# VHH binders against Uncharacterized protein YNL108C: the designs that were tried, part 15

Target 1, 262 residues: Uncharacterized protein YNL108C, of Saccharomyces cerevisiae (p53929)
Amino acid sequence: AIENIYIARHGYRSNWLPKGPYPPPPTGIDNDVPLSEHGVEQAHELANYISKLDVKPEMIFSSPFYRCLETSKPTVEALKIPLYVDRGVGEWYKPDRPIIPEPATHEVMSKFFPSMISPDWEPSIIPSNKGETEEDIFERCHKFWPVFIDRVERKFPNVKTIMIVTHAATKSALGMNLLKFSSAKEPIDNKGTFIRNGSCAIDKFELVKGENESIPFEEREWKLTMNGNTSFLTNGEEMNWTFMNAFEAGSDADIKARRAAE
Key: E = the ipSAE of ESMFold2; O = the ipSAE of OpenDDE; V2 = 0.75 times the mean of E and O plus 0.25 times the DockQ between their complexes.

## First folded at step 6 (VHH)

Design u14 (from s1 with R102K S104E Y107T; framework vhh_7pa5_2)
Fold by ESMFold2-Fast, scan of step 6:
Structure u14 (fold): chain B 262 residues (1-262), chain A 122 residues (1-122)
Amino acid sequence: as target 1 above (262 residues)
Amino acid sequence: QVQLVESGGGMVQPGGSLRLSCAASGFTFSSYWMSWVRRAPGKGPEWVSYISGSGGSTYYADSVKGRFTISRDNAKNTLYLQMNSLKPEDTALYYCAKGYYKWEGSTYFDYWGQGTQVTVSS
């Protein structure tokens, strides 16, 4: 049974730099933007940090978006662990977006990340191609967990520790569902603390109850023991996002608003 | 089934103008960035311009900046390149390409068809 789950946000995006021109998506897919050079450095710092942990991930499940695969690469190389893509941990897009990007196929991803992506994993859930409300992404992550955990435990019965590499909104929705909250907008404690989602921030969830696969996911209890940790990054926490923000995480509107507020 | 058909090339004198078109089919055109790439006689392909799926972001090679304008009509699945102040060094076969292109081969791109010839001579 799975006992430890790390969840990390991708590194600093190229379009978050204060001055353009910005590099376009390598895949040509709308919004499939790569990391900046700074983001690649953050990904290496994350890999170095993970390599020093007592409990290391045994495999990675990544969002299909380029930035998440790029963030995962140094950790895959350092630990020599398999990486699978699961569309169920993909990016959040609002329904009013004119086009909801369809992520790259396995064939296309493998051209950019040769020998990194395992071809034998089907998505646990596929995000709506019409976009998602805040309630929709929370419900997607609610439905994701029991399907995903069951499939991981049946395919890899001896695996205890996994890592998910994803996006800010998805990271919050996944974590809040693991902790059995009803909304991603709730604080995790009575002091107003939220899950922290800086670029390359990493959460750790540890199983408290439910140590075998025969116990339904609904009866398992998890504890957040690391909340959006960025202590290992040279520049610390950058680009934190919560559902209290007015715009989609990392969108052009979000970045413009943040720059204006500085 | 991806098809990209270029048209609009021809012969012009230096300082002249041409408008190239690319008719796309077999994929969701508006979901992809599109490029114009050219190949001059005896040389490798050179990336010319890039446009986002929505048309809101455009990029140009330094050699054409200020002279060429890339645009698209998503309702017609058509990509355009308006070329002004043409120079003899712009003489090349022009291709439209699905996705971002860099000659170094560091990025993925697709392009199909015969291209359209642009010749700038006195």
Scores: ipSAE 0.012, ipTM 0.444, lowest interface PAE 8.5, mean pLDDT 87

Design u15 (from s1 with W103Y Y107E Y108P; framework vhh_7pa5_2)
Fold by ESMFold2-Fast, scan of step 6:
Structure u15 (fold): chain B 262 residues (1-262), chain A 122 residues (1-122)
Amino acid sequence: as target 1 above (262 residues)
Amino acid sequence: QVQLVESGGGMVQPGGSLRLSCAASGFTFSSYWMSWVRRAPGKGPEWVSYISGSGGSTYYADSVKGRFTISRDNAKNTLYLQMNSLKPEDTALYYCAKGYYRYSGSEPFDYWGQGTQVTVSS
C-alpha cells in the first residue's frame, strides 16, 4: 500500500516576473508557461531537499503542464526515479475563461523532456474542457484519489512513497480530499491553518490507517506531516495561494493584486 | 495530423514588400502561439517572429523589427507575415511553425510546413 504521498507545487512562473515581455510557452499552448530562471533554481533546491529526506519518493506523477514537468526534472535526475503524467492533477481553469487549454500530448512533452516521461499511464480523471467551478475541482480530486491509488498499487505493488507535482488549487483540493474535508475552503485545524501553496512548496501526507491494499481508499486515514514546506528555498515562501483568494492561481490578475499589496 | 501550408513568396526588388500566408489545419489554431522561421542558403534556421494565440502579443528578431509585422486570423486559421523594406539578406525559405521554437541550430522540424521562397535581388 502507498504509505507516503508528497504533493508539490510547480516553481516560479516566467510570467510572474515584475516586468515583461514574457517568453511564449515552449509548446505553443496558451497558458503552458515555463518556469522563470528563478523557478528553475527553486526546482533544483526542491530536488536537493528531497534527496536529503529519510523517506524519498520512488516515482513522480506530474501534471502535463510544462511548468510541472520542468519543476520535476531536477528531482527525476537526482533520484533516478520514473515520472508519469496524469492529467487528473492538471491545472484549474474557471468556466468563464475564454479558452480552456488542452495540455501537450505525450509526444510533444517527450520532445521537450527527452527520456524523462514514462509511457503507459492513462489519466485517472480528465479535467472538464469547459472549465471548473471551485466545487468542480474539489469533486475532480475527490474522484481522482480512489482511481489513482488503486491503479498505482496494482501496477506498482512494492511502491510505498510517491510524489505528485501539480498546481496551487489542485494541490489544496487533493490535500483537503485526502484529509476527508468537505471543501477546499476549510482550515485543517481549529486555529485557522490552511494548506500552504508557495512556488515549489511541498506537502507530506502519511498513512495512519489502511496499510493493506485490500482496504478500500475511503476507509484509509491520512495525516498531514508537512504543510507547504518552503524552508529549503533561498527566498522562502513565494506566491502562496488559497481558495480564499479571488483569482486563479498565477493569473495576471492574481499577480497584479499581489504587486499592489506589496 | 498537423498541416501547415505556406504561400506568398516570390522575387522582389530591395525595398519591396511581400505578404506571406500560412494555412493551418489539424489542430485548434487559436489555442497556439505561431512562429515564422527562415532558412537562408547555407545557414541554419533563424527565428523571425511569433504571435500569441489571441494575437495580443507579438515578438520579433532584431534583424526584422520595424520592417515585418506578424498577424493572424483565427476565424480563417491563417497566419500572416507582412514584410516591408525587404533587403537582400532577407532572402530565405520562410516556414510557418506551430508553437514557439527558440533558435538553437537544431530546432524541431516536425511542426514546420514546406516553406515558401523569398528572393530579394541585389
Scores: ipSAE 0.000, ipTM 0.290, lowest interface PAE 12.3, mean pLDDT 86

Design u16 (from s1 with W103F S104T G105S S106G Y107E; framework vhh_7pa5_2)
Fold by ESMFold2-Fast, scan of step 6:
Structure u16 (fold): chain B 262 residues (1-262), chain A 122 residues (1-122)
Amino acid sequence: as target 1 above (262 residues)
Amino acid sequence: QVQLVESGGGMVQPGGSLRLSCAASGFTFSSYWMSWVRRAPGKGPEWVSYISGSGGSTYYADSVKGRFTISRDNAKNTLYLQMNSLKPEDTALYYCAKGYYRFTSGEYFDYWGQGTQVTVSS
């Protein structure tokens, strides 16, 4: 059974820099934004950090968006582990967004990340092409877990530790569902602590119960032992986001609001 | 499956105007950045302009800034290039391209149309 789950947010986006013009997405897909040079450095720092952990991921499941694949690349290279793409951990887009982008195909992603993306993995769940409310993304992640874990344990019965590379909202919704909360807007403790979602921040969830693969996912108990850790990054936590923010994580509107506040 | 069909080229005198159109099919047009790329006789491809999926962001090569305007109509799956104050050096075959072109890398166009010829001469 899976005993450890790391969940990391992608690195600093190129369109988060104070001055443009910003490079267009390598894939040509709306919002499929690459990392800045700073974000690439954060991805290398994350890989270095992971390579020194006692319990290392044995495989990565990444969002299909370029920034998440780019964030994963240094870790794939350092650990020589397989990477699979699962659309179920893709980005959150609100229903009122003018365009809900469809992510790149396996062929297109493989052109930009040759020899990195393993075939033979079907999405555990596909996000709505009409966007998602806050309730919708929380429910997507609720439905994602039992399907995803069952498929991982069936296909890779000897794997104990996995890593998911995703986006701020998805990272929060995944973690809060894993801890069996009913909303991504709840604190995780009685001190008002929320899951931290800085660029290249990494969470760790450890299994408390349910080590037997015969125990259904819903009966397993998880503990958060690392919350949005950015201690290994030269510049520490940047671009933290929670569901209390007004805008989609890392959207143009979010970045404009942050720059106006500075 | 992916199809890009350009039109609107022709012959024009220096200082004239032309409007190019590109009809797209076989993909979700509104989800992709689109570009205009040109190739002058005896030269390699030169990026001209690109536009975001929503149309909210546009970029131009220095050689065409202030003279050319890129736009799109997502309801009609059509990309446009309005070319004003045309110069002899604008003479080229103009291609509609899915995605964008980096002059130094060039690998981000996975499909180009057949092109439409623009000739500027007196």
Scores: ipSAE 0.006, ipTM 0.447, lowest interface PAE 10.4, mean pLDDT 87

Design u17 (from s1 with K98R R102S S106R Y107T Y108E; framework vhh_7pa5_2; at its last look DockQ between E and O 0.01; V2 from the best seeds 0.00; counts 0 for: pae E 10.3 > 2, off the site)
Fold by ESMFold2-Fast, scan of step 6:
Structure u17 (fold): chain B 262 residues (1-262), chain A 122 residues (1-122)
Amino acid sequence: as target 1 above (262 residues)
Amino acid sequence: QVQLVESGGGMVQPGGSLRLSCAASGFTFSSYWMSWVRRAPGKGPEWVSYISGSGGSTYYADSVKGRFTISRDNAKNTLYLQMNSLKPEDTALYYCARGYYSWSGRTEFDYWGQGTQVTVSS
């Protein structure tokens, strides 16, 4: 059974730098933006941090978006572990977006990340091509977990530790569902703590109950032992995002709101 | 009012060259970022290159780096794309567009030309 789950947000995006224009997506796909040089540095710092942990991930499941694959690359290289793409941990797009980006195909991703992406993984759930409300992405992650964990345990019965590389909204929704909350807007404790989603921030969830693969997902209990950890990053926490903002993470509205608050 | 008119497309052999032009009118050309976007048969739109209003900054898609050069002549309100070492994969309808990528990473194109066809075959 899976005993440890790391969930990390991608590094600092090229389009978050204060001065544009920004490099076009390498794939030519709208919103499929690469990391900035700073984001690549964060990805290397994340890989270095993970390589020194007592409990290391044995495989990575990444969002199909370029920034998440780019964030994963240094860890794949440092640990020599396989990486699979699962569309179920992809980016959140609101329904009011005129067209929801279709992520790159395996062929296109493999062109940009040669020898990194394993071809033998089917998406656990496919995000709506009409966008998602806040309730929709929370429900997507709720449905993702039992399908995903069952498939991982069936295909890799000896694996105990995995890592998911994803986006801020998806990271929050995944974590809050693992902790059995009904909304991503709830605090995780009586102190008002929320899941932290800085660029290259990493969560760790540990299994408390449910060591047997035959125990239904609903009966398993998880604890959050690392919340959006950025202590290993030279600049610490950057670009934290929560559903309290109501804007897409890293969107123009999100960035403008941050600058106005300064 | 605002118009973008492309020209310079045509048929060329692999390894050949073409220079595309885009004549802009109806706005202060030097104040805007300008882009080239292409659409190949059976595929979605692919961003090729963009250039700052002053011409001091340029960006290219990885598929065209080292082969294509974007430039502009603000006195003539004209955007150019010099295409060298053309490949069959470069066959597409090429559009001139006003815009760039925003903080969202979304393409901020508000005006498009009609497009000019480039066909690379042997």
Scores: ipSAE 0.175, ipTM 0.586, lowest interface PAE 3.9, mean pLDDT 90
Fold by ESMFold2, look of step 7:
Structure u17 (fold): chain B 262 residues (1-262), chain A 122 residues (1-122)
Amino acid sequence: as target 1 above (262 residues)
Amino acid sequence: QVQLVESGGGMVQPGGSLRLSCAASGFTFSSYWMSWVRRAPGKGPEWVSYISGSGGSTYYADSVKGRFTISRDNAKNTLYLQMNSLKPEDTALYYCARGYYSWSGRTEFDYWGQGTQVTVSS
């Protein structure tokens, strides 16, 4: 049974740099933005940190977007563990966005990450192609967990620890669902703490109850033992985002707002 | 099936203008970053321009910057290249391409058009 879940956000994006021109997406898909060199460095720092943990992930489940696969690659190489793509941990796009891009196919992604992406994994849920409200992505993540965990435990009964590599909004919604909150906009304690979602930030959720595999997922209790950890990154926390922000995480509008506040 | 069909090539005097079109079908055009690539006689492919799926981001090779303008009409599934102040060195077969490039700058495309010839000479 799964006892430990890590959830990480992708590294620093190329289009977050102060100057262009930025590289076109390697897949050709709009908004499939790659990491900057800085983001690749963060991914290596993350892999080095993970390789020294007492409790290591035994497999990775990644968003299909290029930057998440880039972020995962150093950890796959360091730990020599399998990686699967699940669209259910994909990006959040607001409902009236002009373009809701579909992610690259397994075949396209495999050209860029040869031998890295394991076959024969169906998405646990497919995000709306019309965009999602904050309530919609929270509900997507609510539906994701029981379908996903059931399949992981059926297919990999000896695996206890997994890692998800995803995006700021999805990371936050996944974690808030594990902790059994009813909204992604709540603090997680009486001190006003929020889940931290910096670039390459990593959460750890540990099982409190339900170690025996007969307990339904919905009855299991999880605790957050690592909240958006960035202590291993040279520059610490960067690009933290929550649903209290006015803009989609890392969007052009978000970057402009951050630069104006500097 | 994915199809890319270029048109609008021809012979032009130096200093002249020409507009290339590329009709796209068989995929969600607005979701893809699109490119123009050219191949001059005796040379390998040279990347000319990229445009984002929305059309909001454009990039040009230094050799054409300020003279060429890439654009798209997502309602018509059509990519354009407006070429002004043409020079003899712009003579090439121009391709419309869907796809991507490697981080090292090499052009990597999953679908190409047949190309349209542009010839700039006195």
Scores: ipSAE 0.006, ipTM 0.324, lowest interface PAE 10.3, mean pLDDT 87
Fold by OpenDDE, look of step 7:
Structure u17 (fold): chain B 262 residues (1-262), chain A 122 residues (1-122)
Amino acid sequence: as target 1 above (262 residues)
Amino acid sequence: QVQLVESGGGMVQPGGSLRLSCAASGFTFSSYWMSWVRRAPGKGPEWVSYISGSGGSTYYADSVKGRFTISRDNAKNTLYLQMNSLKPEDTALYYCARGYYSWSGRTEFDYWGQGTQVTVSS
């Protein structure tokens, strides 16, 4: 059974920089923006950090979006572990968004990341092409976990530790579901603590009950043992996001709101 | 049936050491996080320490950090608590429990032993 789950947000996006021009999406897909140079540096710092962990991921499951694959790349190279893409951990898009991006195909992404993406992994779940409410993304992640874990354990029965590279909203929703909360918009403790989702922030979840794979997923218990760790990043935590931010994480609206608040 | 049997308790002077053991049976020991909990006279139960199934992760209450060490031998289905530098305030009935102290601050134990008494007194 899977015993440890790392979940990391992608690095600093190119379009988060205060000054343009911003590079167009390499894939040509709307909002499939690449990391900034800074984001790439963060990704390397993340890889370096992970390489020093006592418990290292044996596999990476990444969002199909370019920035997540970029974030994953240094870790893959450092640890020499396989990477799979699962659409189930893809970006969150609200229904009122004019365009709901569909991620590039495996074929397209493989051109940008030669020999990095392992084939033969079907999506555990597919995000709605009509967008998702906050409830929808939470439900998506709720449905995602049992399907995903079952598939991983069946295909890779000896794997104990995995890493997911994803987006802020998805990261939150995934984590909150592991912790058996009913919403992503509530604190995880009585102190008002939220899962932190800075760029290249990494969470760790440890299985505290149900290490036997025969135990259904819903009966397993997880503990958050690392919450949005960014201690290994030179600049520390950047662009933290929670569902309380009210905008899509890293969106133009989000950036605008952040700037206005400065 | 799930059984947890503690042993190793006793009376020691301040600064002394004890090693508690908990023999587990009736379940797949390595599949569960295990905990030590103590109850002092007139007080509620206090979480002391817990350890992951594999033993790779350990956690301690602030009151015992640096003094107590939790460990396990999955081959023997046994949980241990090495207690060093014991203090009078460590006097309590110590329980072995299956489960953990949750992030939310709740105790999530489904089985308890009968406990072993630890008394620290000059």
Scores: ipSAE 0.013, ipTM 0.317, lowest interface PAE 8.7, mean pLDDT 91
ESMFold2 (binder alone), look of step 7: mean pLDDT 84; pTM 0.840

Design u18 (from s1 with Y101I R102Y G105R S106G Y107E; framework vhh_7pa5_2; at its last look DockQ between E and O 0.55; V2 from the best seeds 0.00; counts 0 for: pae E 5.2 > 2)
Fold by ESMFold2, look of step 7:
Structure u18 (fold): chain B 262 residues (1-262), chain A 122 residues (1-122)
Amino acid sequence: as target 1 above (262 residues)
Amino acid sequence: QVQLVESGGGMVQPGGSLRLSCAASGFTFSSYWMSWVRRAPGKGPEWVSYISGSGGSTYYADSVKGRFTISRDNAKNTLYLQMNSLKPEDTALYYCAKGYIYWSRGEYFDYWGQGTQVTVSS
């Protein structure tokens, strides 16, 4: 049964750098933006941190977007653990977005990440191709968990600790669902704390109740024991985002708004 | 089924202009970066230009920079290449290409059109 869940956001994107021109996505899919060199450094720092934890992930489930696979790669290499792609932890795109990209196919992803992506894993849920409201992505993540965990536990009954590599909005919605909140826009305590979602930030959720394999997912209680940790990163927290932001996380509009606030 | 159909090639004098078009079907055109690639007689493929799905980002090979302009009309699923100040060395079969699989290795794209011939000769 799963007892520990890490959730990490991808590293710093190439198009967040102040100077362009920015590289085309390796897959040719719009918005499938690769990491910057800085983001790759963050991914290596994350892997080093994870390698020294007492409780290590035994497998990774990644968003199909290139930057998430890039972020996962150093940890896969350091820990020698399997990685699966699950579209259910994919990016959030608003319904008014003019272009809603679909991720690269498994075949294309495998060309860029040879021997890294394990076969025979179907999506737990597929995000809408018409975009998602804030309520829609929260509901997507709500539906994701029971399907995903049931399949993980059936296929890998001896695994206790997993890691998900995803995007800021999805990370927040996944975590808020585990903590049994009704919205991703709520603080997680009466002190106004929100889940932190910096680039390469990592959460840890631990199962609180005593466990056996007969406990339904919805009856399990989870505690956030690590909130968006970035202490292992040379530059600390960067690009934190919450649903209180008016713009999609890391979008051109978000970056423009951040620069205007300087 | 993905289809890319180039048109607009022809014979032109040095210094002249041509506009190439590429009609795309069988995929969500606006979701992909698109490229122009050319192949001169007896040579391998040479990347010419690249444009983002939205059209907001463009890139050019040094040999064509300042003379060629890539653009797209996502409502018409059409890619364009405006070629000005044409030179004899621009003579080639010009292809429309979808995506960029091996950007860091410079190898090839997912799909290529059949090409349209451009000949620059006095």
Scores: ipSAE 0.137, ipTM 0.614, lowest interface PAE 5.2, mean pLDDT 89
Fold by ESMFold2-Fast, scan of step 6:
Structure u18 (fold): chain B 262 residues (1-262), chain A 122 residues (1-122)
Amino acid sequence: as target 1 above (262 residues)
Amino acid sequence: QVQLVESGGGMVQPGGSLRLSCAASGFTFSSYWMSWVRRAPGKGPEWVSYISGSGGSTYYADSVKGRFTISRDNAKNTLYLQMNSLKPEDTALYYCAKGYIYWSRGEYFDYWGQGTQVTVSS
């Protein structure tokens, strides 16, 4: 049975730098932006941190977006573990967005990340191509977990520790569902603490109950033992995002509003 | 089933103008950056221009900057290249391509049209 789940956000995006012009996405897909040089350094720092943990991930499940694959690469190389792509942990796009980008195919991703992406994994859930409300992405992650965990445990019965590499909104929605909250806008405790989503921030969830692989997801209890950890990054926490923000995580509008508020 | 069909090429004298079109089908056109690439006789392919899915960002090779304008009509799934002040060195077969092509790394999208010939001569 799965006993440990790490969930990490991708590194600093190239389009988050204060001045453009910004490079076109390597895949040619709108919003499939790569990491900045700084983001690549964060990904290496994340890999170094993970390599020193007592409990290491045995496999990675990544969002299909270039930034998440790029963030995962140093960890894949350091640990020599398999990486699978699951569209179910992909980016959140609002319904009023003019373009809802469809991520690159396995063939295209494999051209940019040769020998890194394992075949034979179907998405646990596919995000709507019409965009998602805040309620929709929370529900997507709610539906994701039981399908995903069942498939992982059936295909890899001896695996105990996995890592998911995803995006800020998806990371919050996944974590809040795992902790059995009804909304991503609730604090996780009575002190007003929220899940932290800085670039390359990593969460750790540990199984408390449901240690039998035959127990359904909804009967399992999880605890958050690491909340958006960025202590290993040279610049610490950057670009934290929550559902209290009016704009999509890391969008141009989000960056502009964040800077104007300073 | 990705299809890209170029048109608008022809023969023109130096200083003349041509407008190329590319009709796209088989994919969500507005979700992809689109490129124009050309191949001169006896030469390798040369990237000319690319445009973001929304049309808000455009880039040009130094050899064509200020003379060529890339644009798109997402409602019609059509990409355009307006070519002004044409020079003999612009003579080439022009291809519409899905996404960006990384010539220096040997990495590119194989979704190219059949091309349209542009000949600039007196």
Scores: ipSAE 0.124, ipTM 0.581, lowest interface PAE 5.4, mean pLDDT 88
Fold by OpenDDE, look of step 7:
Structure u18 (fold): chain B 262 residues (1-262), chain A 122 residues (1-122)
Amino acid sequence: as target 1 above (262 residues)
Amino acid sequence: QVQLVESGGGMVQPGGSLRLSCAASGFTFSSYWMSWVRRAPGKGPEWVSYISGSGGSTYYADSVKGRFTISRDNAKNTLYLQMNSLKPEDTALYYCAKGYIYWSRGEYFDYWGQGTQVTVSS
C-alpha cells in the first residue's frame, strides 16, 4: 500500500517572466507553456532536494503538460525512477475560457522527452474539455484518488512512495481531498494555513491509518507533514497560489494582478 | 493528417512587400500556436515569428521586428505574414509551422509545409 505521497507544483513558467519575448509552447498547444530557465533550475533544485530525502519517491506521476514533465525530468534522472503521465492530475481551466487546452499525446510528448515516459498507463480521470468550476476540479480530484491509488497498488504492489507533479489548483485540490476537506477554499488548520503552491513547492502526505491493513482508500487517513516546502530553492517561494486568489493560477490576469500589487 | 500549404512568395526589390499565407488543415487550428520559419541558402532554419492560438500574443525575431506582422484567421484556418521593407537578407524559403522548434534544448515539434520562396533582389 502507498504510505507516502509527494505532490509538487511545476517550476517557474516562461511566461511569468517580467519581460518577453516568451517562447512558444514546444508542443504548439496554446497555454502549454514551457518552464523558464529559472523554472528548470528550480526543477533541478527540487531533484537535488528529493535525492537527499530519507523517504524517496519510487515513481512519478505527472500532469501531461510540458511544464510538468520538464519539472519531473531532473528527478527522474536523479533517482532513475519511472514516470507515468496521468491526465487526472492535469491543469485546471475555468469554463469561461475561450479554449480549453488539450494536452499533447503520448507520442508527441515522447518526442520531447525520449525514453522518459512510460507508456503503460491509462488516465485515471479525464478532465472536462468544457472547463471546470472550483467545485468540478475538487470533485475531479476526489474521484481521481481512489481510482488512481487502486491502480497504482495493483500494478505496483511493492511501491510505498510516489510523487505527483502537477499544477497549483490541482495540487491544492488533491491535497485537500487527501485531508478529507470538503473544499479547497478553506484553511487546513485553525491558524488559517493553506496548502502552499509556489513554483516547485512540494507537499508530503503520510498515511496515518491503514498502514497495516488493506483498507479501501476512502477509509485511509493522511497527514500533511510537509506543506509547500520551498526551502531548497535558491529564491525561496515564488508565485504561490491558492483558491483564494481571484484568478487562475499563473494566468495573465494572475500575473498582472501580482505585478500591480508590487 | 496535418497539412500546411504556404503561398504568396515571390521576387521583390529591396524595400518591397509580400504577404505570405498558410492554409492549415488536419488539426484544430485555433488551439495551436503557429510559426513562420525561414531557411536561407547555406544557413540553418530560424524562426521568424509566432502567434498564439487566439492571436492575442505575437512575437518576432529581432531581425524582422517592425517590418513583419504575423496574423491569423481562425475561421479560415489561415496564417499570414505581412512582410514590409524587405531586405536581401530576408531571402529564404519560408515555412509555416505548427507549434515551435526549440533547437536550443534539442526539443522540436515540426509540422511544416513545403515552403514558399521569397527572394529580395535588386
Scores: ipSAE 0.281, ipTM 0.667, lowest interface PAE 1.4, mean pLDDT 91
ESMFold2 (binder alone), look of step 7: mean pLDDT 82; pTM 0.837

